VH-VL binders against DNA polymerase type-X family protein pol4 (pol4). Designs and how they scored, part 7

Target 1, 98 residues: DNA polymerase type-X family protein pol4 (pol4), of Schizosaccharomyces pombe (q09693r1to98)
Amino acid sequence: MKILASSTNYVLHNRLSNSQYEDARSKIVNFGGEFTNDAAKADYIFVNYSQINRVRRELRTIGTPLETCVSCKLIVKIDWLNEPKESLTPGNPYVIWH
Short names: E, the ipSAE of ESMFold2; O, the ipSAE of ESMFold2 at other seeds; V2, 0.75 times the mean of E and O plus 0.25 times the DockQ between their complexes.

## First folded at step 2 (VH-VL)

Design e8c (from e8a with heavy chain N58D; framework fv_patritumab; at its last look DockQ between E and O 0.91; V2 from the best seeds 0.00; counts 0 for: pae O 8.2 > 2)
Fold by ESMFold2, look of step 6:
Structure e8c (fold): chain C 98 residues (1-98), chain A 119 residues (1-119), chain B 113 residues (1-113)
Amino acid sequence: as target 1 above (98 residues)
Amino acid sequence: QVQLQQWGAGLLKPSETLSLTCAVYGESFSGYYWSWIRQPPGKGLEWIGEIDHSGSTDYNPSLKSRVTISVETSKNQFSLKLSSVTAADTAVYYCARTYDESFYGMDVWGRGTLVTVSS
Amino acid sequence: DIEMTQSPDSLAVSLGERATINCRSSQSVLYRSNNKNYLAWYQQNPGQPPKLLIYWASTRESGVPDRFSGSGSGTDFTLTISSLQAEDVAVYYCQQYYSSPWTFGQGTKVEIK
C-alpha cells in the first residue's frame, strides 16, 4: 500500500528551485498521493521551512491563510519525501503543524 | 547578548567569486533566519537571501543564479558566495538576524564588509 | 516583488522641529488575520550598519527614544521624529517583510538646517 494513498497534497514553492519543486511533485505521485495546486484543498502541505510562523506568512501571502484551510491536517517538512520511513501522523518528526 | 562577526576578502577582480563568513555568538542558530544584505556605496539596501539552521535557503530572484548561502551549524557560522562578480557587485555586505517567532525585522546586524570589484 | 518608495529623498529640519518621512508599498503589507503591518523602519548613521527602530509599523524596538513613532497601514506609512536631535542625522529606510524578497525603500537622508 502506497504511503500517500488517499491523500491530497500541496507543495509550497518557496525556498525550492523549479527542479526541487518538480521532484517533490513526482515523489508525491509515485507514493500514491494526489497533487493539488490549491493549498486550501490539501490534506498535507509540504514546505521547505523549519518554523511554522514562516509557513503561516507564506500561506497568507498566496491567499490561503492557514486559519481558513479547513482541509489541512498536517504541514510537513519536504525532506520527509526523501526518506518516508514513517507514516504521516501528528507525531512524525517531520510534521511541524497539525 | 547576540553578536555577529563577519569576515572575507575585500578586493576582487571581475569574474571571481565573492566569499564572506558570518559567525554568531551568544545565541544558537535554531529559531532564527540568517540573512545577507548589501549596500553599494552611497546607495540603498538590497536583500540577498536567507538561510535557517537546516540549510533551507531563500534568495532574491535578481541574484539567485549566482548566489549560494550555506551554514556550518557546528561552528554557528553561515556564508555567502556570489559568483562571476562585476563592478556592479561593489558594496558593503552585511549579515543579519531575524527572529522567526515574532517577525521583528532584522534586529541584529554585523558591522559590514566592504567588497570592491576592480574595473 | 513589493516595491517600497520613500519620500522625500532628503529633508533638512531645524533642531527641535518635527521630521516626517513617508513610505509607500506597491501592494498591501497588512495581514488581516492578525491585523499587523509587516513594515519596519531602520536608522543608518554614517559608517554604521542599519539599526532597527520600528517593527509592525508602529512598535518601537527596545532602547529607541519616544520621539520616534511609526504610523500608517496597508500601503502608506510614516516615520515621525517629534523633536529632531543632533544624533538623529542619518539615512532612514523602510522595509517590508510581508513577501519575499524582502525589500527596502531607497532611503531618506535627514539633515539639520
Scores: ipSAE 0.014, ipTM 0.687, lowest interface PAE 7.7, mean pLDDT 88
Fold by ESMFold2 at other seeds, look of step 2:
Structure e8c (fold): chain C 98 residues (1-98), chain A 119 residues (1-119), chain B 113 residues (1-113)
Amino acid sequence: as target 1 above (98 residues)
Amino acid sequence: QVQLQQWGAGLLKPSETLSLTCAVYGESFSGYYWSWIRQPPGKGLEWIGEIDHSGSTDYNPSLKSRVTISVETSKNQFSLKLSSVTAADTAVYYCARTYDESFYGMDVWGRGTLVTVSS
Amino acid sequence: DIEMTQSPDSLAVSLGERATINCRSSQSVLYRSNNKNYLAWYQQNPGQPPKLLIYWASTRESGVPDRFSGSGSGTDFTLTISSLQAEDVAVYYCQQYYSSPWTFGQGTKVEIK
């Protein structure tokens, strides 16, 4: 089965060009994941940030503070989509929150 | 003791590209965000954007179409380019460190570079 | 964008007297999960870059004299200089780091009366 099968995925647009954003969305679908435009519904949130506190701030700004995302399992650096060699688990080096 | 040293051209003509460099001494480049801020003479401060060690950037929407911030990690340096300058871009330009792990403000600043855009 | 508004634009204070600068944000900068206000104060002496004085609204940066104090929460903040000294003649800026873009107040010039 595909590496993102059965997952709902959100991409935080901050720090991405429109082309990078669309590329990330395409990769999610190609890997078997479902895309959502609502961060609060996502299992995984892909971000172009290295530090969780920056992501927390951005999620607050868009009205979806991390505390309200009951389904969110992992926040992941978006570069994982370019090189998904290992499954997404809390120990994955691309994961910045779990 | 962390220090930032900055340099670049101080006099530009309209339509030219502003180019400044900031070198970081006494600290690792990773683990922080690095910002450019400007201050027109006698005016307040405007955040231009920031970059991390991986080259990931965030820009002020007011300038995003004209700004590029880049990093040269082997030299422990980052740079600012601002294209298509006008007289409105005349300002002192500062580089600064943004410490993100405790949500500090901008705790280390360069000395500033005055950039004047002539007529 | 979160707009930061300072008052007054300038003030003149006698040496040894109290100076008070107000800052208001257009939106709350309080992050309720950690109960911290993402607000900083900077001092800019003539011909110098800004210098961080206060972060998290009320925490003094290392080496900052205890005559400087910050207070307030949410949208309303105050910088107080309890006993003005000659070296405190400067422009003071508040700044939010709650939401990008990071924004500064317009500045308050403090002068000796």
Scores: ipSAE 0.013, ipTM 0.695, lowest interface PAE 7.6, mean pLDDT 88
ESMFold2, look of step 2: ipSAE 0.012; ipTM 0.668
ESMFold2 (binder alone), look of step 2: mean pLDDT 91; pTM 0.941
ESMFold2 (binder alone), look of step 6: mean pLDDT 91; pTM 0.941
ESMFold2 at other seeds, look of step 6: ipSAE 0.012; ipTM 0.668

## First folded at step 4 (VH-VL)

Design g1 (from a8 with heavy chain N31D; framework fv_latikafusp)
Fold by ESMFold2-Fast, scan of step 4:
Structure g1 (fold): chain C 98 residues (1-98), chain A 122 residues (1-122), chain B 108 residues (1-108)
Amino acid sequence: as target 1 above (98 residues)
Amino acid sequence: EVQLVESGGSVVRPGGSLRLSCAASGFTFDDYGMSWVRQVPGKGLEWVSGINWNGGSTRYADAVKGRFTISRDSAKNSLYLQMNSLRAEDTALYYCARDTIFGVVEDAFDIWGQGTLVTVSS
Amino acid sequence: SYELTQPPSVSVSPGQTARITCSGDALPKKYAYWYQQKPGQAPVLVISEDSKRPSGIPERFSGSSSGTMATLTISGAQVEDEADYYCYSTDYSGNHGVFGGGTKLTVL
């Protein structure tokens, strides 16, 4: 399935091992998405956090404040990449910011 | 619904080999990392080995590295643990567990099987 | 090798608050998880990602993590909460899963 077609995606490495980070990248490509190592270019940012304020802090440290990110549409919990049957919309339970 | 069923536990002699199997059902097997966790009767939990969603990455506890091999088979929705050069200290109930995400070990185990008992006599 | 340290036992009376701690140097950067295990049964995940309660877990269970210590709290402990509790996380590398030694909770 191409559920991430036409999207540019970033994975926040914090709280992931190197292999989990690479696995996330592979999953994104497998679902039709483009991967970027630049959060400022991402439509969707995948994170291993359940609390948005922690994500805000980490994004600030890498120079991509969430409030001012023009490209950023959604912050999504990394486990959405398991069985991604449901579209990424603000109502999706894996979406923690929109 | 979601279920993991282990099999293959037996009584073996020190230095022997054994292969454990875990049959997964009720979820998309290839979306998840999988692990083996063991427990010596009356003692605590010990992580043994993990494998990522596509089998491209494996990890092992130091106590079993070089002796145990974890593998998975997508066509059979099954996880395996090949145990070689078994020692008395490998005697334990062996659980199959599903990682909460596709990676290996750095997240929780949300679904567990009932375990299969391995006894290494000495 | 890297270890997670738990007290071996905690005792409370029914209705009291039980607190079980888990200490590890990597916990500032790694999530802690909590498992409940009753005799003859497989472990059950009761707290995910430091503080998140999975569906079906009673509201009296909560978790927190600060610095090198994670805490499982059971507010108003019930007799059926009597079990072994294990914390789980990874070492700094993320390459090894690590369980704490377990805490036996007695509710008398």
Scores: ipSAE 0.040, ipTM 0.740, lowest interface PAE 6.8, mean pLDDT 88

Design g13 (framework fv_latikafusp)
Fold by ESMFold2-Fast, scan of step 4:
Structure g13 (fold): chain C 98 residues (1-98), chain A 121 residues (1-121), chain B 108 residues (1-108)
Amino acid sequence: as target 1 above (98 residues)
Amino acid sequence: EVQLVESGGSVVRPGGSLRLSCAASGFTFDNYGMSWVRQVPGKGLEWVSGINWNGGSTRYADAVKGRFTISRDSAKNSLYLQMNSLRAEDTALYYCARDTIFGYEDAFDIWGQGTLVTVSS
Amino acid sequence: SYELTQPPSVSVSPGQTARITCSGDALPKKYAYWYQQKPGQAPVLVISEDSKRPSGIPERFSGSSSGTMATLTISGAQVEDEADYYCYSTDYSGNHGVFGGGTKLTVL
């Protein structure tokens, strides 16, 4: 079973080129995940940001504030997709919000 | 432990061809985008070309488009740059670099030592 | 044709604050990165994603970006910080990497 099996995943498309966005999508599928264009339905939201306040602002602007998103379980740094070693849990250093 | 080693630099006449290689070790090569960056001795850095993690997408600087071809061989953990129709202005130290994020050409966190290409008559 | 513009040189005394700027029209929407290069050595990433300091980079290095200008700040510059500094980003399309022309930092 692949490391993202049975997960639904969203990529925050800000400060990414279209090619980088497509690379993230293809890697998610390659690692066994499903992709969604609706952040509210995601188990994991991949972001190209190191600061949670910036992520919170961006999600608010697309209508999916973290405090009201029941399906947005984990916010994950996108570079985790380079070396996905450990499962995505709150203890993982690439997880910036639970 | 993470290392990039370039090879293939040489002296070539204008109009000639040369192939550069970069051997990667210490990380999962298949997961990273890779780039070539060059530097004329004593001058600044110039991005040349990039390739994404699976080789499905490539990008080139306008100065080399149509003359250079970037490729990768994941089984050999190797990156290549085929350089054709070389010009005097292609003379530079060529660095192999690993992209900082999952894609290509965003930024580079690991660099090789470079291999010198001299285009001279 | 898109360019990132840096001053060619900046000089400071040891212990003073050095500021190196990088200007480009795409910077409001693209991350800036900063590289340090010492003679005979490959570049070293000192600031990632506008303001993130990679592991192993001294705390005196910081970065910021506002509008069309990114800034590398070295608080309490030391003699070992003397080097060429390059900003890097992508053009409007995101398909081309672009380096600034480089800034020689002199610490005397």
Scores: ipSAE 0.164, ipTM 0.752, lowest interface PAE 4.1, mean pLDDT 86

Design g14 (framework fv_latikafusp)
Fold by ESMFold2-Fast, scan of step 4:
Structure g14 (fold): chain C 98 residues (1-98), chain A 120 residues (1-120), chain B 108 residues (1-108)
Amino acid sequence: as target 1 above (98 residues)
Amino acid sequence: EVQLVESGGSVVRPGGSLRLSCAASGFTFDNYGMSWVRQVPGKGLEWVSGINWNGGSTRYADAVKGRFTISRDSAKNSLYLQMNSLRAEDTALYYCARDTIFGVDAFDIWGQGTLVTVSS
Amino acid sequence: SYELTQPPSVSVSPGQTARITCSGDALPKKYAYWYQQKPGQAPVLVISEDSKRPSGIPERFSGSSSGTMATLTISGAQVEDEADYYCYSTDYSGNHGVFGGGTKLTVL
């Protein structure tokens, strides 16, 4: 079973080039995940940020405040997609919010 | 141990061509974007080109666009830079570097470089 | 024609704090990275994502970014810290890598 199987994933475009964004999308699909353009439907949100408060502000700007996102399980640093060795659980060093 | 080893640098006349190679080991090559960065001896660093993890997207500095082609071969864990229509200003030490995020935003591992000299 | 601007040189005495700045219009929206390069050697990443210190980099190295300026700080500089330091980021589009011109740090 692929490491993102049964997950719906969103990539926050902020701080990513168009090329980096498309790379992240393609990699999510190749790891077995479903990609969505609607952050409110995501299980995992991948971001090019280390600080959760910046993510909160950006998500609010696009109309999907983290505080009201019922589907959202984890906010994950995009670097995890480079070499996913361990599954996405609270406590994974790439997870910045759960 | 993560390593990048460049090869292919040589002396070439203006208008000539060279193919640089970079052999990667110690990590899952297909999980990383890769870049070429050059440095004229005694001068600063200049980003040249980048390629994403699966080879589907490439980027080039304006100075080399249309003349250089970056590519990768996952079966050989290797990165390449095909350099055509070489100019004197392309003379530099060429580094292979591993990107942290599928492109051009950071390099955490570097090779030792291969020297390209373009002169008559 | 986007560029990152660094001072060409910075000089400190051993044990003093060295600060190297990097200015660029895209820095409010793009991460800065810092590389150390000693003569005859490949660059070494010393700070990633504005402020993160990679494993193996001495604790005296730190980074910060505010507005259009990123800063590399070396608290209690040592003679072995003499090197060229380069900031790196992407342009506004994010499609091109951009290095600063480099700063030569002397510890005298």
Scores: ipSAE 0.034, ipTM 0.735, lowest interface PAE 5.8, mean pLDDT 88

Design g15 (framework fv_latikafusp)
Fold by ESMFold2-Fast, scan of step 4:
Structure g15 (fold): chain C 98 residues (1-98), chain A 123 residues (1-123), chain B 108 residues (1-108)
Amino acid sequence: as target 1 above (98 residues)
Amino acid sequence: EVQLVESGGSVVRPGGSLRLSCAASGFTFDNYGMSWVRQVPGKGLEWVSGINWNGGSTRYADAVKGRFTISRDSAKNSLYLQMNSLRAEDTALYYCARDSTIFGVVEDAFDIWGQGTLVTVSS
Amino acid sequence: SYELTQPPSVSVSPGQTARITCSGDALPKKYAYWYQQKPGQAPVLVISEDSKRPSGIPERFSGSSSGTMATLTISGAQVEDEADYYCYSTDYSGNHGVFGGGTKLTVL
């Protein structure tokens, strides 16, 4: 039913204001997803970045290197939450790492 | 395709109240923050109020704080501005505008505007 | 009381480059946006996030920001570009939207 059903989701706070971060969190829940404060437990990591290497550096600084994240499936540009019409797959233009 | 249509503008006396409405179509209304922007005849633009995607967060310009209330109704795809204790300086064309991103309030610009509804406060 | 300052008017001949500036102390930390408004019409977003052109906006429109000044540039101005132009940003807190006073562009 809901497009994020059965997913565990993390939002990388970098480059988001506190209200933008709160909005992203509440939208994830509204779209059926669960939210986690531990990036290492996420299926999807939402980021306000277009370049994966910037995300890799930020995840390393918070103690969750992308290379060692066994649960991580996709890194997704946060603006996908604007109009989520299609499921998240490696071919989705908002997905920057898989 | 995307359209915003304002209504409710009228002539009211100082101290009176008025409720403006904005009907949205052509996009998923509930995914976007919305704002009201006014323009005094012959003058510039002034941001009045903003509301986030689910109505949980609102922001107001200092000139209207405590007198105006912004709200939204997702079932009707509508935005509202309840204006109380109106003053002569509130006379303006009031635009409904869609925030260009859906996160937060006011952090991003407005990419879609309605045609405006005129409010005149006079005795 | 935070304000964005624009010149009240700019005049160019058709085909010349028009430059409209917007000054504000928070601009080093906040994006600037530009709106075009023609008489009797609603504003149109012509530049977002300092320099990004929305789809459908002619390539002659460009934006830049450096320090406390944002600039809208119209290369090879056309008569149809005659309008009022407003910059927009937020104050330092991010809690209030702020428009510049507007610049009337005349294409003579």
Scores: ipSAE 0.087, ipTM 0.732, lowest interface PAE 5.5, mean pLDDT 87

Design g16 (framework fv_latikafusp)
Fold by ESMFold2-Fast, scan of step 4:
Structure g16 (fold): chain C 98 residues (1-98), chain A 121 residues (1-121), chain B 108 residues (1-108)
Amino acid sequence: as target 1 above (98 residues)
Amino acid sequence: EVQLVESGGSVVRPGGSLRLSCAASGFTFDNYGMSWVRQVPGKGLEWVSGINWNGGSTRYADAVKGRFTISRDSAKNSLYLQMNSLRAEDTALYYCARGTIFGVVDYFDYWGQGTLVTVSS
Amino acid sequence: SYELTQPPSVSVSPGQTARITCSGDALPKKYAYWYQQKPGQAPVLVISEDSKRPSGIPERFSGSSSGTMATLTISGAQVEDEADYYCYSTDYSGNHGVFGGGTKLTVL
């Protein structure tokens, strides 16, 4: 089973070039995940941030506050998509919120 | 004006092959995922296959996996479906449909007129 | 294989509200889309992302989704709304597109 199988994934576009965003989307699909344009439907949200409070602010500006996101399981640093080595669990060093 | 024009549908015998084409115009082809959706005359819609914006990822319905191949050609703004080992149950009107810029499998905002494939002895 | 379930038919009188349901276990996490198809024509997207109307779709069309059920509502149905309606979404993995079996709406 591919590493993102059965997951719905969102990429926070802030701080990504269009090329990086498209590569991230393509990698998510290549790893077996579904891509969504709605953060509220996502299991995993990929971000180009290291600080969770910056992510909270950005999600609030797009109408999906993290506090009210029922589906959200993990916020993950985008770098994980470059070569996934370990599954996405709360203990993964790329996971910044769970 | 967005246009999708399918061609290549024909009558073939079981076990035969066909290649369907879809010519796209009126939008930036490379920004969109594309799909094939089929419909048996008088019956419901069935998703067949999808391809992402850069052609790097494809997906297939279980009924056609291993027999059909979806591909695209950016220089020609065209989508293709290579259909091999055709069966009677593949008889349907085949629609070309435009997806979004998100994912290999997504929703469709524009559809072509369809091209009829009939598999019969 | 994953399925989306719709009633085969719904009948209303002109001016009445038509409601067409679509049930699927992945709908809590996957968007539902609704397509209208009239005889001899290609499908037309009437609702996207659970509840959004594309440009050109009459205001009487609305959508909602709650839990495992999505609903297309046509408030004050008109004779020209008579058509087959299909819900569409993806399966759990997001790797396959899935259409419901279709609902024939009769307005008489």
Scores: ipSAE 0.009, ipTM 0.583, lowest interface PAE 8.0, mean pLDDT 86

Design g17 (from a8 with heavy chain E106T D107Y A108Y I111Y; framework fv_latikafusp)
Fold by ESMFold2-Fast, scan of step 4:
Structure g17 (fold): chain C 98 residues (1-98), chain A 122 residues (1-122), chain B 108 residues (1-108)
Amino acid sequence: as target 1 above (98 residues)
Amino acid sequence: EVQLVESGGSVVRPGGSLRLSCAASGFTFDNYGMSWVRQVPGKGLEWVSGINWNGGSTRYADAVKGRFTISRDSAKNSLYLQMNSLRAEDTALYYCARDTIFGVVTYYFDYWGQGTLVTVSS
Amino acid sequence: SYELTQPPSVSVSPGQTARITCSGDALPKKYAYWYQQKPGQAPVLVISEDSKRPSGIPERFSGSSSGTMATLTISGAQVEDEADYYCYSTDYSGNHGVFGGGTKLTVL
């Protein structure tokens, strides 16, 4: 997918089973994306949360406060990967933060 | 089916260098992250280094950062650990372990080799 | 710097329940894994994601996690269960693998 092609992606493992996490990573690679273990370097951060304040708390816990993520464009609900479209904009219902 | 075979362990002097290899078979090597885990004889396990599925991302324990380099070769289905500036405390059995699919974070290891012994001695 | 803490040893009689604990501040947010290691052998994964048994692991093995503590339980311990047990997780950043110090289980 063009949306994820050449993108750098981080998947927040919190609240995901190992199976869900592996599935998400597999889908991202299949769609042309790359992974990073550093959320600060990510273009997209995929999470199993609906509220931005929960995500901010979790990112602080892993040492990458959201405000330090220079490259981070969007925080996206993990469910988007089940039926992705060639569109991932701030108005998308799966986008939590932009 | 899945097999990991380490080699390269030897006796070296402090300040010396050594390269460990791990030959993988029985699975699609390029789809999995890989890690090195060491164990001092009679002591506990210590994670050393990890590399993601395509070799584009590497991670190191603080104790070895700057001295060790992890790498992989998909054509040979092999994992490597280049160890420089070796210290007495690096003496350990070094295991090659398979990490998660497409992982850049060390989640868990489902298959391990039998290890290769590195002894750093004067 | 981040550590997972286990007791150094646990002793039970055959048929009794063994409980091995693992404490770490990141465990409320990170899964715990358990490895069994017998002398001269590579570790074997016995519990994944806090509580799941991999295929081939006996039903007497179970795991749980609550707050900052994960627990491995072996119900009706057998002599062949005598081994070192390690908990494993990642630190807060997820960038480093962390093993507990290990617990020697004696079944006498």
Scores: ipSAE 0.007, ipTM 0.617, lowest interface PAE 11.2, mean pLDDT 84

Design g18 (from a8 with heavy chain D99G T100P I101T F102I G103F V104G E106V D107E; framework fv_latikafusp)
Fold by ESMFold2-Fast, scan of step 4:
Structure g18 (fold): chain C 98 residues (1-98), chain A 122 residues (1-122), chain B 108 residues (1-108)
Amino acid sequence: as target 1 above (98 residues)
Amino acid sequence: EVQLVESGGSVVRPGGSLRLSCAASGFTFDNYGMSWVRQVPGKGLEWVSGINWNGGSTRYADAVKGRFTISRDSAKNSLYLQMNSLRAEDTALYYCARGPTIFGVVEAFDIWGQGTLVTVSS
Amino acid sequence: SYELTQPPSVSVSPGQTARITCSGDALPKKYAYWYQQKPGQAPVLVISEDSKRPSGIPERFSGSSSGTMATLTISGAQVEDEADYYCYSTDYSGNHGVFGGGTKLTVL
């Protein structure tokens, strides 16, 4: 199966251009994932930087505190989508929170 | 070439209902999210509602939530706004606009129609 | 309810620089867009994603964003630039579109 099969995925905007956001969405779908515009429904949340405290603040501002997100499994650096090689696990260097 | 044409604006009494339509041409309608934006004559712009590219998600301004319903029909390249329980405050020129394609992304309304006037008056 | 704040009016002489500001707490995290509207016409996008000028927009138009403030700058303003200018963005959630109250630019 494709590497994101059976996953629901969200991309945190982080002031991404529309083309960067659409590119990420296309890659998620191409890798077998479902895309959602609601972070609270996501298994994986893709972000544009590695500072977890910044990610926590941004998720709080969009109404999805990481501490209360029951669906949220992993926070992943968005550049993993450019060339996914290994599955998303806590040991993956692109995973910044689990 | 690329065009949005609104219709359906009329004079209605408070508490009444009205359905606005928007006909799209010159682009692949299903590739884009669509919105309704209104403007009281002589006043500012106010975003009313949006629907994503596949029609699976909708968003509403707090002022219209529960009263208005946005929908789309890909076979007809058309966008709709069903307005119920109309109030004097809903009197405005209603524009059909292209964007945002997916919610959560801030993107421009790059194509606008000419607008259709809704007047709620007794 | 989240708001974007603009001055109601700005006046400049022809050839002078006009600056229109837009303030909002979510602007550090969200792009700002600028629309020009002339009487009886639909709005026209003049600045995209804080600072990008769409094709066909004169080079005298520029945009910037810093902290909670976005700015539209018209260098060497001309009489034909008289219009209402609106900034646009979303609230923090991205679920609601938000327009500023609009700024009437007068070039005298």
Scores: ipSAE 0.000, ipTM 0.588, lowest interface PAE 13.4, mean pLDDT 85

